VH-VL binders against q9vpl3. Designs and how they scored, part 447

Target 1, 224 residues: q9vpl3
Amino acid sequence: RGKINIQRPKAPHYERARVVAVTQPKYPELPKAKSCFKTRAERTQQQQENPYNEIIAREVRNWLDHSRLVAFFHLSSITADDIFRVRVQLHKQNLHLKSYGSKIIEQAVKNTRYEAIVPLFHSNHCIVFSPDPEKTAALLRIVRRVPQMVLLGGIVEETMLSRNQLVAYAQMPGLHAVQAQLVQTLSQAPGHLIQQLQAHQNSFVQVLDVHAKNQMNEETPKST
Key: E = the ipSAE of ESMFold2; O = the ipSAE of OpenDDE; V2 = 0.75 times the mean of E and O plus 0.25 times the DockQ between their complexes.

## First folded at step 16 (VH-VL)

Design C157 (framework fv_imvotamab_arm2; at its last look DockQ between E and O 0.40; V2 from the best seeds 0.72)
Fold by OpenDDE, look of step 16:
Structure C157 (fold): chain C 224 residues (1-224), chain A 120 residues (1-120), chain B 112 residues (1-112)
Amino acid sequence: as target 1 above (224 residues)
Amino acid sequence: EVQLVQSGAEVKKPGESLKISCKGSGYSFTHYWIGWVRQMPGKGLEWMGIIYPADSYTRYSPSFQGQVTISADKSITTAYLQWSSLKASDTAMYYCARIDYGETFGFDYWGQGTLVTVSS
Amino acid sequence: DIVMTQTPLSSPVTLGQPASISCRSSQSLVHSYGNTYLSWLQQRPGQPPRLLIYKISNRFSGVPDRFSGSGAGTDFTLKISRVEAEDVGVYYCMQATQFPYTFGGGTKVEIK
């Protein structure tokens, strides 16, 4: 059996070579080592980014701090016209649609209670702000007609909610409605109590009446 | 409706101080930036600076840095532009405008302008 | 500072005809976030400026569809498909990509 020349292996048969060529794993090209040296363009870009990021981050934070309803959306291939239409609809409900860069949002929420929202911003996103948490249902109604806007989650009354939780929240009666219901229930409680007390009293009176009648019947002397 | 209403025209002498106002209404005043723009007679528009009314953060154009002061009173939803000492060269129309970085990234609503005339 | 150059300085137009205004920036207006913060403003005689277009091609609220913006990088164009009498005024481009914000010199649109 001839010594397998490991230094110059004979080319495999054509058919085998084809199979090997097709079955060779395509390794992803190693990411070109980003040169440690930021290009002048990158440096300039970074320097320009810094003041804007700070300025806009301030705005974002202010919206977050003063909004009782915040909803986060992913935008999937939405046109400018579609965004405009949605914005108009939202605005009529005192809902404010804003779009900020992910880096700006990251900077705005850094070291704040909102830091947990950062992972939601990996692509094209928008945020809807409102001072009124009762507008959640209206928001969802409007967005439902816009398939390009995908709800990711939100913040309601300083509480982070998942998509599902936000939907559930929107289905709940408003605080005032709940309060009204509570008041109504509480107002009915005394009436029920009175009815129960009266029922017992009436029952007692009936028993006494029967007893009195029985005594009267016993006192009627059989006139022999 | 979003409105910015500016104070009336001013006629002043060189060396006098002046403070003009811009009142915002129809929107949350503290959430939007206010910028000031100068327009000299028959000339173009010049960016002067901006203010965030929520915390009164300001940024000025280098050309106007130290020449004017931009301020705001959020309690009355009013922004201000002031000079400590007017010059004849300050004669211009001054506009306030709202900036929305979450949408337009520019001046979306403008005041009617305040004409300032400085003459000896 | 970014220098914004508008051409032409004056654009006499016949009613119903199209108009085109060019704005060139001294450097790219593409921001690090990928957006280009170029706006077009209209200033009618005796009135304050009004926002027409933002981010190159987006019409602001209430702006007629006869106005359109286009461009990329350093070259931008405002087009009016059919000029109306109310369109008379001075048009400005503005960059907000970096501080200080800067305006073009303006283009005066007039009716012939």
Scores: ipSAE 0.868, ipTM 0.941, lowest interface PAE 0.5, mean pLDDT 88
Fold by ESMFold2, look of step 16:
Structure C157 (fold): chain C 224 residues (1-224), chain A 120 residues (1-120), chain B 112 residues (1-112)
Amino acid sequence: as target 1 above (224 residues)
Amino acid sequence: EVQLVQSGAEVKKPGESLKISCKGSGYSFTHYWIGWVRQMPGKGLEWMGIIYPADSYTRYSPSFQGQVTISADKSITTAYLQWSSLKASDTAMYYCARIDYGETFGFDYWGQGTLVTVSS
Amino acid sequence: DIVMTQTPLSSPVTLGQPASISCRSSQSLVHSYGNTYLSWLQQRPGQPPRLLIYKISNRFSGVPDRFSGSGAGTDFTLKISRVEAEDVGVYYCMQATQFPYTFGGGTKVEIK
């Protein structure tokens, strides 16, 4: 089947259309074209919903910057009544449960200094913010009864902690409890005093070293 | 618990300036947005704009852009709505309301309103 | 701008009977990321607006369970299962799916 291609040049059609367009008055139809363009602009505005990227980023950044405890959870399907009960229990402990649309918040933080937490937002999620890091134990106790909220990790005192590290942090005695324990020990014989002080001092240094290393953990030693 | 308390009613003449206030209490003021809503006499509600008090980022309704200024002073937990030159058509009730994009994604707590009357 | 249309304009109801308020948007309120930000507000006589329902069907803190919301896309409904005397007022739907935020024209609920 050999190809015989007889094709008329379309140049007269093209030139004819261009001449007609130039010589035709378009002014009476401008309101229609203007209305159509406005509709196109409205669709473009609807399709480019970028304002919430900046709005959500500002809100989330502010919560992150001013919360000494942040916990990230995967959120499975949960009823409105159940999540409301959890939110109320958390709020009584100064724990603030927030949920942003997964796609919106992922886009909102993607190109910010919080980029390292973007993977936590790939699925349905919620976040708990608090100024009180000592409330970590209360948080975990409340959420324990909520299988729909699965702990992914958190931030405590500006240090990123894995799930296991956050659970371990919640079990540590507070500074007040450590101080009370030290006072009780100091009321005993001098030998006990020295032994307990050295143990607490070593434990305290170890905790500070973990915090320092977590903040400066990007060191790669030059060794084999 | 969460409260938004607005400044009192105002009676003004056309051309005068005005600044009305909305003081938030019972929550962390800088962590939530404040919006302003107008209700003209016998009419429904109109959104005017929003502000984030932490950094004063604002967004206005196109209908109010350039006609009012929304601001906040986070040190006294107060948001403001102001006019440089009032018109008789500015006669209305003005509400402030809080927005939590992490829960309600809308106006959760409202002030009591400030009635502004502009007449010759 | 998304136009929010409420029906009826006025809803006189007998005390203890149900009330139903409709809200229709000029275009879908489903954000391209999948969420719908439709709220219901109550304004009692001489009072500021009050949030009742957010994200279509979630009751806000302190709102009694006789209030319920439903709907999808462009059509939404607020129901009051048994109207009480304190439910008298004007009810507004509101969308926050896109800027500018817009309200319905209101539905007045009154005891007949």
Scores: ipSAE 0.788, ipTM 0.897, lowest interface PAE 0.7, mean pLDDT 79
ESMFold2 (binder alone), look of step 16: mean pLDDT 93; pTM 0.951

Design C158 (framework fv_imvotamab_arm2; at its last look DockQ between E and O 0.34; V2 from the best seeds 0.71)
Fold by ESMFold2, look of step 17:
Structure C158 (fold): chain C 224 residues (1-224), chain A 120 residues (1-120), chain B 112 residues (1-112)
Amino acid sequence: as target 1 above (224 residues)
Amino acid sequence: EVQLVQSGAEVKKPGESLKISCKGSGYSFTHYWIGWVRQMPGKGLEWMGIIYPSDSYTRYSPSFQGQVTISADKSITTAYLQWSSLKASDTAMYYCARIDYGETFGFDYWGQGTLVTVSS
Amino acid sequence: DIVMTQTPLSSPVTLGQPASISCRSSQSLVHSYGKTYLSWLQQRPGQPPRLLIYKISNRFSGVPDRFSGSGAGTDFTLKISRVEAEDVGVYYCMQATQFPYTFGGGTKVEIK
């Protein structure tokens, strides 16, 4: 089943959740009000918002379709002035900082090759889009001075890259050199990561859910 | 610098057609929505509808559905608002404004406005 | 449709004194993702509207820090800490949480 294999091998999207899993107690109770047992009010709200979210998802799809570089970040507490300064610096490099709701992103990438990115948006986040993949180094240089933005991974030339792969991509000059290095890096991805995900899938789901709750509780006042 | 430049003021008679324009510059025109807003003389603001220039997808306010047509020509970075048959009650100032759902989630940059006067 | 009600309708203020404008929505503006899409616009005499505040409390580019926004749920406030002559105009709140997008009726700020 090639599709199943494709859905998992390139994305280290659980690395943050795995660190948390080592230290977490084991309580397999499901949240009734949030993820599994939606109330009547929540179901009604979702029905009203689905058509609206699809309109906004059109914008997200357009950015994805016209961006040869997409980078995903976790965004911790940051002042409006600080994020504005970062946005200006990024814009000078044709790098466009955006943030969309996770449901909107899910709807935007549904039935596309990018569907695997959805789990990255359980926490407070932002996305950088650019038509210029050679600007990856500039992106990483700018955000290095911004500890509130933590790189999670990205998409370059329609290929999903882990955090480490994207960093490695940024260090390579020229397109032909980047192509060869990228192929070698992906070919050496450790098979034990895939086996660990398969063996600990139930534990990963529990840890990811706890991590998402912690991130929601730590959101800034600006996101209310 | 993001700019939205609208066509000049129009004086029309009831029953005439009209098409006013909004030209965007200083940004990637196809990546942002354009909305139209009416302001009747001495009144507040009313949302008329939006268009996504990339694919010309539109949504209208129920109050304006069927009353106007919103369109865009992305090759010249221009959005349009048009009437097939003007009424005296269409006398108003019309603004175009840009929407960025990825940052402000609202109207961030506005055109200067186009005054439309419909009188006998 | 979400009705946006602004008070006061007119706010005459002395230069250098604070001003406060209230906006109330007929229903909660909280989107399912916890975000509230409430904006404040300023329309100076003879000019188009311009964005001041978005998502309740974020100042847009070039907006002086004397402008601030706050609120939650159905009640929102725009504050001007020290009114200047250039702040004269009409202020509107706007919601983008659902279609149709709706504006408040406006609050005229003027120097007394």
Scores: ipSAE 0.796, ipTM 0.901, lowest interface PAE 0.7, mean pLDDT 80
Fold by OpenDDE, look of step 17:
Structure C158 (fold): chain C 224 residues (1-224), chain A 120 residues (1-120), chain B 112 residues (1-112)
Amino acid sequence: as target 1 above (224 residues)
Amino acid sequence: EVQLVQSGAEVKKPGESLKISCKGSGYSFTHYWIGWVRQMPGKGLEWMGIIYPSDSYTRYSPSFQGQVTISADKSITTAYLQWSSLKASDTAMYYCARIDYGETFGFDYWGQGTLVTVSS
Amino acid sequence: DIVMTQTPLSSPVTLGQPASISCRSSQSLVHSYGKTYLSWLQQRPGQPPRLLIYKISNRFSGVPDRFSGSGAGTDFTLKISRVEAEDVGVYYCMQATQFPYTFGGGTKVEIK
């Protein structure tokens, strides 16, 4: 009985080969999950512009246009309760914490001066809006207590600011304080100028007086 | 405090026109949507439509499209719901409510409701 | 339109006992952005609706902690851990994932 070569099995009899060929389970080629090879681009394109996003984008645009302070935050593992607490605190300061989808933001800022903010919204983010730029310090004070909220940057008075710039802005004395200082400085300037002008005149007069006195002393004949 | 105050109850006849109001206060009226919801007597809630007061953009439920008009006057922070010709079937409580898509994504504050009775 | 089905229609509850309300949607309420916009409203007798829960599980301002929301996809639940007398009313689920917004038929919570 010839050693069954397991590496090269003898071709079965023609009839058996036919049966085996017919009975071989044709496993349906698992549909190549087209889903795995859809390029990020194709996935993004098929996201039919949900008319819903356009509607919400109006709201976002309106907030951006009427806010003098806008701050962007990344949210890192923050709980709903924590967000709520922060929201309440912010609201007391007339700061409005909002969260929108990245696509909504993109739609809202498309072809606008705010388009540069789109890259900030690749993850879980929130936005704080305020009509009052003076509330920047209050905002930062509140957020400092919330490590899960990471400041990314903001817009103050239509100027985009980095995180560091926003922090620096918050540390600046209020516009009114600066104006008051300026007014004080300006109000003191004329006094200094007058003093300087008078100092020169006084010095001149003193020199003249000394000259006059010297002349009078020279004209006094030594009465021998 | 955020408040929505609606106009008083209305009793009308079929074929009459009606405009009811919803005044918002305690928040920036132009930044939040206003929606209208119908509740027929002893029935559930029905979404009618929404308006964005800033630009008066409106969207209606298909069931109410052409049946009612939603409008807003931002100068007096008031939204309106109006009928050109009332029907007996319009008898219901009508609520206005604020929508915040940046937080709740739904109706967060509600008016007290306006009862509209249409009878012959 | 998304059909919202609430069960039970009526929920008689003894004071201090828990209550549970179910809401099922005819389709997934998961938005393209991965968020689910389901809300729970409470309407007390003779009063306007009040927001209780938004985005499945978030309690709105002023809502007691005895209220909780859960669920995913098409199945959602509102739970009241300990029913109080003031909790009597009709509860509605609402979807805002797509227009038109639709409400459940309501569940009446009553005290036995």
Scores: ipSAE 0.876, ipTM 0.945, lowest interface PAE 0.5, mean pLDDT 88
ESMFold2, look of step 16: ipSAE 0.766; ipTM 0.889
ESMFold2 (binder alone), look of step 16: mean pLDDT 93; pTM 0.946
OpenDDE, look of step 16: ipSAE 0.871; ipTM 0.946
ESMFold2 (binder alone), look of step 17: mean pLDDT 93; pTM 0.947

Design C160 (framework fv_imvotamab_arm2; at its last look DockQ between E and O 0.42; V2 from the best seeds 0.73)
Fold by OpenDDE, look of step 16:
Order: C-alpha cells, then sequence, then structure tokens
Structure C160 (fold): chain C 224 residues (1-224), chain A 120 residues (1-120), chain B 112 residues (1-112)
C-alpha cells in the first residue's frame, strides 16, 4: 500500500470530492477587524455628539436612580406600530418604555454602579422603568405577547438580575403578601402553643383521675 | 393625563421684571425635560431653552442666553421663565413643553401658552 | 444652527383633497446613533402646537392615520391624505438632532 503523501495528497475521486465540497462547514466570515484608528469623521462625530449625549445621559441616569424595576430588552425586527402598542400597554401599568442609544447609555452609567449593564446594549434595545418592583409580573405578562422583545435581564431593588432570576422574582409573592402570611403564621403560633399546653395538662389530669379511681377501688373493703 | 398648565397673560412695561410659570401634572415631573418656546405675534416658533427639573440643569439657545432665566421647582412640579428687564421686543406667546428623549426625542406635550405684552 | 426651510408657505386645499408639506434642512439630520430626529407639529388657530409626527414617520398618540411623514437626510415631507376642516392651521417641522433646536418657518394650511 503506497505511502500516503501527506504533503501532496492525491485529489480524491470526483464523487468523494463532491461530497466533501458539500459537507464542508461554511464558517461565517470573521468580522473585519475594526481599525483601531478612528476615522476623522468618527472623531469629529464623537466630538460633536458629546455635549448632546451628556444631556440625554442625565435623563437616563435619573431613570435608573429612581426606578425600583428596570428591565432590559433586545428588539428583534419590531415595527414602530408594535412598539407603540406595547408602550401603551406598559404605560397603563406605570411601566415606562424608553429607547436610548448605546453610547448614551454608556455615558450615563460610566463610573456608576450600573456600569455592568453596558454589555447588554450591543444592538437594538429598549429599557422599561418602573418605580414599583411589584409590576415585574405585569411586565413579563405584557412582553410575553411580543416575541420581538427579548428579555435580557434587569435590576430590581438595586440588584442586578439575570433573565431567569427576573422571571423567578416575578413568580414570588409580593412583599406585602409575604408579610401578611408571616403575620398569619405568627398569629397562629400562640394558639398552637396553648393547645399543646392544654393537651399536656389534660393528659396529666387524666392520669391523676385514673390514679384516684384505682386508689378508691383498693380502699373498698371486700365485704366478706 | 399629562398636562402642562401655564400662568395667565401678562401686561407689562419696559424695564419691568416678569416670571411666568408652567405646572406639570399627570406624570413624573422630575424625569422629563421642560422646554420653553417663543412665538412672536404672527411668527413661527423659536426654541429658547430647556431644563431638567430633577437637578435644574439648563441649556439655552444662544439667542436667549443671558436674556432669560429658566428655573424649576420640583416640589410643586413647576417650571419658570423669567426676565429681569422686559423689552417691547419680548412681546410674544410663550409655551412650555415637555421633552421625552426616550421616546419622541422632542416636544410631546405643550402648555396652553402665556401671552406676554410689553408696551409703554 | 441648522436652518429648516418649509415649502409652501401657504397651502390652500379643498376639503377631502390631499395636502403635502415639504421641509428641508441645511444639513443632514441623521444623528450619530442612526436616528433622524425630525418632528412635525400642528398649531391650530388660537391653540398651542401639537405633536403629530416624531422621528420622521412615527405618529404620536391620538394622531389620525391621514397624517404621514416621510423623508431622509435633508428632505422631509408631511402628507395629509384627506384634509378635514379640523386640519386648518400652521404646520412646523422641527429638528432635534443638535442644539439649538430649530423650527421651520411654518406652512399655513387653509381651506379653499
Amino acid sequence: as target 1 above (224 residues)
Amino acid sequence: EVQLVQSGAEVKKPGESLKISCKGSGYSFTHYWIGWVRQMPGKGLEWMGIIYPSDSYTRYSPSFQGQVTISADKSITTAYLQWSSLKASDTAMYYCARIDYGETFGFDYWGQGTLVTVSS
Amino acid sequence: DIVMTQTPLSSPVTLGQPASISCRSSQSLVHSYGNTYLSWLQQRPGQPPRLLIYKISNRFSGVPDRFSGSGAGTDFTLKISRVEAEDVGVYYCMQATQLPYTFGGGTKVEIK
């Protein structure tokens, strides 16, 4: 069997060559490395955009600082009409849908506790703000009907949550509900304790009664 | 419902000071910008400036810089436009309007306007 | 400053007929973020301005479907498919791509 020339492999038979050609994985073209050098146009644009971006960034920061619920969404091929419809629904629940440029968001969160959200904004996105964390369930209910809105994550009570964590949070009873349950449980505790104490007392009394009865039976003289 | 209610019409003399108001309601006043727009009699609209009520950050049009002062009191959800010394040329309708950069990127709701007349 | 030029100055229209207003900017209104911040305002006689269209083509809440906006770069158009009596007023384009914000000179729509 002739030494397989690994340096100049013989072309495979035409049929095999066709199969290999069809089965070769098509790798996506590597994104052209963005030149590290910003074009003059890009630099000029950045310089001109800076003051205006700062103005808008102020608004973004204020929303973040005063919202107890923040949810981040990716938008996939959503129409203006669809966005409008969703916005109306959200607004009815005191949920505020906003869309800002990624650069504005970056500027807004720079050197803040929110800086970790920057990687979420690589494409078309929107943010939903609410002062009420209890509206998380309502938010998720609304957006479930909008497949073009993909939940990426959020912030609830100053805590960053993943998508899954946010979903889990929405399933939890509200703080007031939990508090109510706690109060109910605590209110039942004394009753249970009393019942237990009474049970022990009753048991003790029963034992004493039995003992007393036994003593009385022993004292009854067998009248021979 | 979002509403901006402005103070009533003013008749003043040249040299007098004036402060007009714009009260916002039906929304979170501190989250939205308020802008002022001038409309001279029979003329178009002119942007004067904006204020962010949360921290009272202001930006003015170059044409109005130093001519007017924009301020806000977030405690009563009110924005102000004031002149230290009115001129006859200040005779105009003045509108306040809300700006939402997260949605419309412009003036979405407007006040009813305040007519200022400055005459000798 | 960006100069906004509207044409025509006056647009007499017959009821039920379409109307078209043009707005041209002295420079491109495309922002670095890819959005174009052009809005259309309606001012009826004796009333404050009202937002009709934002970001070139988006109708604001409560705006009838007969209003539509189009355009790109420096040329923008507001169309009214069927003019109604309530549409009488002055229409303004506004740019918010850069400070200071600037308005067109206005177009007066009136019924013939």
Scores: ipSAE 0.876, ipTM 0.950, lowest interface PAE 0.5, mean pLDDT 89
Fold by ESMFold2, look of step 16:
Order: C-alpha cells, then sequence, then structure tokens
Structure C160 (fold): chain C 224 residues (1-224), chain A 120 residues (1-120), chain B 112 residues (1-112)
C-alpha cells in the first residue's frame, strides 16, 4: 500500500457537480429544440413524406429552366373575369401567367441559382414565364393596364433583374449585342437585385397598410 | 387552341395487349402534366395516374399501380396508356386530361375519350 | 384517400329555375397555403368532362356566369342560377389537394 495521494477524478467533480446543481437558479426553459427544430433525419423523412409538393415543384423548375424571361408580380384582389382577360392577352404574346404556393417555389429553387427569388413570395403573387425575352416590352405594356399586378422584378437570360432594370431592358432595341450587354452587366450584381426587390416589396406593403386604414375610417357605420 | 386527341375505339379479347394514345397540340406539351381517367360504363370518374412529359416522371393511383403503364414521347407530343394483358373488367371509356398546377390545379382540357371493349 | 360525397344523386329541375349541388369531403381540402383545390366538372351526355369551376369559385374559360361555386373546408356547393337545356348532364366535384385525386360520385341534372 504505497503512499499515493491520488484522488479519483470523478469523485471530486461528482461532489462539486452535486453542490453546483443544487445552488443553480432555475429558469423557465425556452421551447425545446427537439419540439421546435427537427433533426436532419426527421427533416429528410418529412420531405420524403410530401411527394405531392415535389410533383408541383417539378413543374415550377421546368418553367424556370425553359424560360428566358420570368417576371414576378404582387397580385392584388382581382376578379376572375379580369385575370382571365389578362391571361388571354399574355398568352397571345407567348407569355404564360402562373401562380404557385410560396413553399412550393422555395422547394423548387432550393440549392439553385434561383434561390434569391424566395423572399418575393411572402404575399399573393403571380409569375409570367416566356421563352421570348424580346416580349418583355409587350408584357409591361399589357400589365400597365392592370393595376392589380405590381411588378417586383424578373429574370432575363438567367440573370436576376430588379424592377427598374427590367423596365430598362424592355425599352432597349431588339439588337442582340445590346441585349447581351445589358444582361451581362446586371448579372454581375445579383445582391443588388435582391435588395431592390425587398425594398420594393416593403414599400408596397406600407402603401397597402395606409389604404386599409383609409378604408376602415371611411366605412364608419351611421348610428340611428 | 389546346387540343388532346385520343386514338380510336378498341375491341379486344382478354389477355391481349393494348396501347392507346393521347396527342396534345396548341400548347407547350412538355410544360404540363397529362393524367389518365377511367369511366366504367354507367359509372363515375376514376383517376389512374399522371405523367410529366418533359422527363417522363410518373405517379399512379394505388388502384392502378402495376395494372397499367403510362408513358410519353415528347418528340411527337403524345402520351400513352397501355396494358400488357387486358381483362374484361378493363372495359371502359378512358380519357386523358391536362393538368396545370400553375393556374387551375386540376384537369383543364380533356381528350374525347377512347372506348375500350374487352370481351370473350 | 379523401372520399368525396355528392348530393343529390339526381336533380330534376324546371327550366329557368336554380339548381344546387353539394359536395362533401371526408377531410379538409385546405392546402398548407390556404388554397383549396376543389374543382367542378360537367359531363354532357355522350361527351367528355369539361372544367367548370376551379379553386372552389373560379370560373374556367368559356363557362357562363350562371355557374358559381362556393364553400370551405369540407363542404362545397355548385349553383346554377337559371338552368338551361344545355346544362343537362352529370356534374362531378374533384379534389386535387392530395394524391390520389378523387371525384365525387356525380349528380345528374335533368329537365323535368
Amino acid sequence: as target 1 above (224 residues)
Amino acid sequence: EVQLVQSGAEVKKPGESLKISCKGSGYSFTHYWIGWVRQMPGKGLEWMGIIYPSDSYTRYSPSFQGQVTISADKSITTAYLQWSSLKASDTAMYYCARIDYGETFGFDYWGQGTLVTVSS
Amino acid sequence: DIVMTQTPLSSPVTLGQPASISCRSSQSLVHSYGNTYLSWLQQRPGQPPRLLIYKISNRFSGVPDRFSGSGAGTDFTLKISRVEAEDVGVYYCMQATQLPYTFGGGTKVEIK
């Protein structure tokens, strides 16, 4: 039995841990991470359990991959007759008006170069697809007559454009060299496109809030 | 003008194979889903399955999985429904219909139907 | 599978009078984004079905305004405000909220 002053490392920490646990203040626990967040395995299972959303997302990807012009709009309340007339006018110009759920669009563009468009779909929206980027001017001419469709921005030749950039593109001559130069210049600033789209969206929401307040004040019932 | 034109009526015997067609025109065939719907004589409508012609991705109703094959040839804008071995219970009208998840989220344009008769 | 139940099975009506067709689903047809993918189809005698109403209340191209749809959740209604002779046929509701797609059993509208 040699003279060894070795203390069991676990015993000292065990005693300290017991004392510390008793003296620690108890705070209300925030929502548990397991209840609020899913593990990678659970998330993968949830994605696999929603095959219908992937079916719809497949269509969205196909339109994005085969459209040289994509335009995003905020869509205010509009009658079925008015939206039908707009759709017919657009279709005559090879412009295809579509609307998909925000979660479907997010799933469709996840881990792609298009992921930046997701913030545009917080509110009611629609998208116009076309294989013909030269139809941008026709698109803007048609929707100018439709105040319920508010342009947010777009994609031309796989490059994201802000509202102002898309309007500028539409005013250019149909010459190939000019169109190629504009698209190339705009493609070098995708971060600015996202910022401009978000700012426009915020401004539109603020205008709607003011309009809603005015409508509420104007509808005060008469008491008799 | 969107049109779906189906192949003509068929009279077959049990055990024979059959492939009926649905040709789309007047729209971008590869951008829309095609669904197949069965209508038994004097009965309602039953969804059989869907196909996306762009990549031939297919989903079947559980009632028809393994009973039929849905396919498409996008080069001739045509979708197909086929049986390897027909049964008398396959006697029905078969429709193809287009699905647009970006507008109607349902069957917006329908073919004229193909009557399949399987007897004796 | 979502079961779609239509009533009545047969609706004889007098020309010029309204008709109302009910469709009930075995579970809510509301998709996660608040849209309800309930459609109404018309099948005239000897013809293929055609789309009348989509997303509960939107009239499809070429559908007269005498057709209207309403409802929410599990209960839906197709109304024909003034029935005409050309409205004779079988009407189906259909849900596309989830796979498999399912149809109601049909309602036959006929002229008394």
Scores: ipSAE 0.790, ipTM 0.901, lowest interface PAE 0.7, mean pLDDT 80
ESMFold2 (binder alone), look of step 16: mean pLDDT 93; pTM 0.954

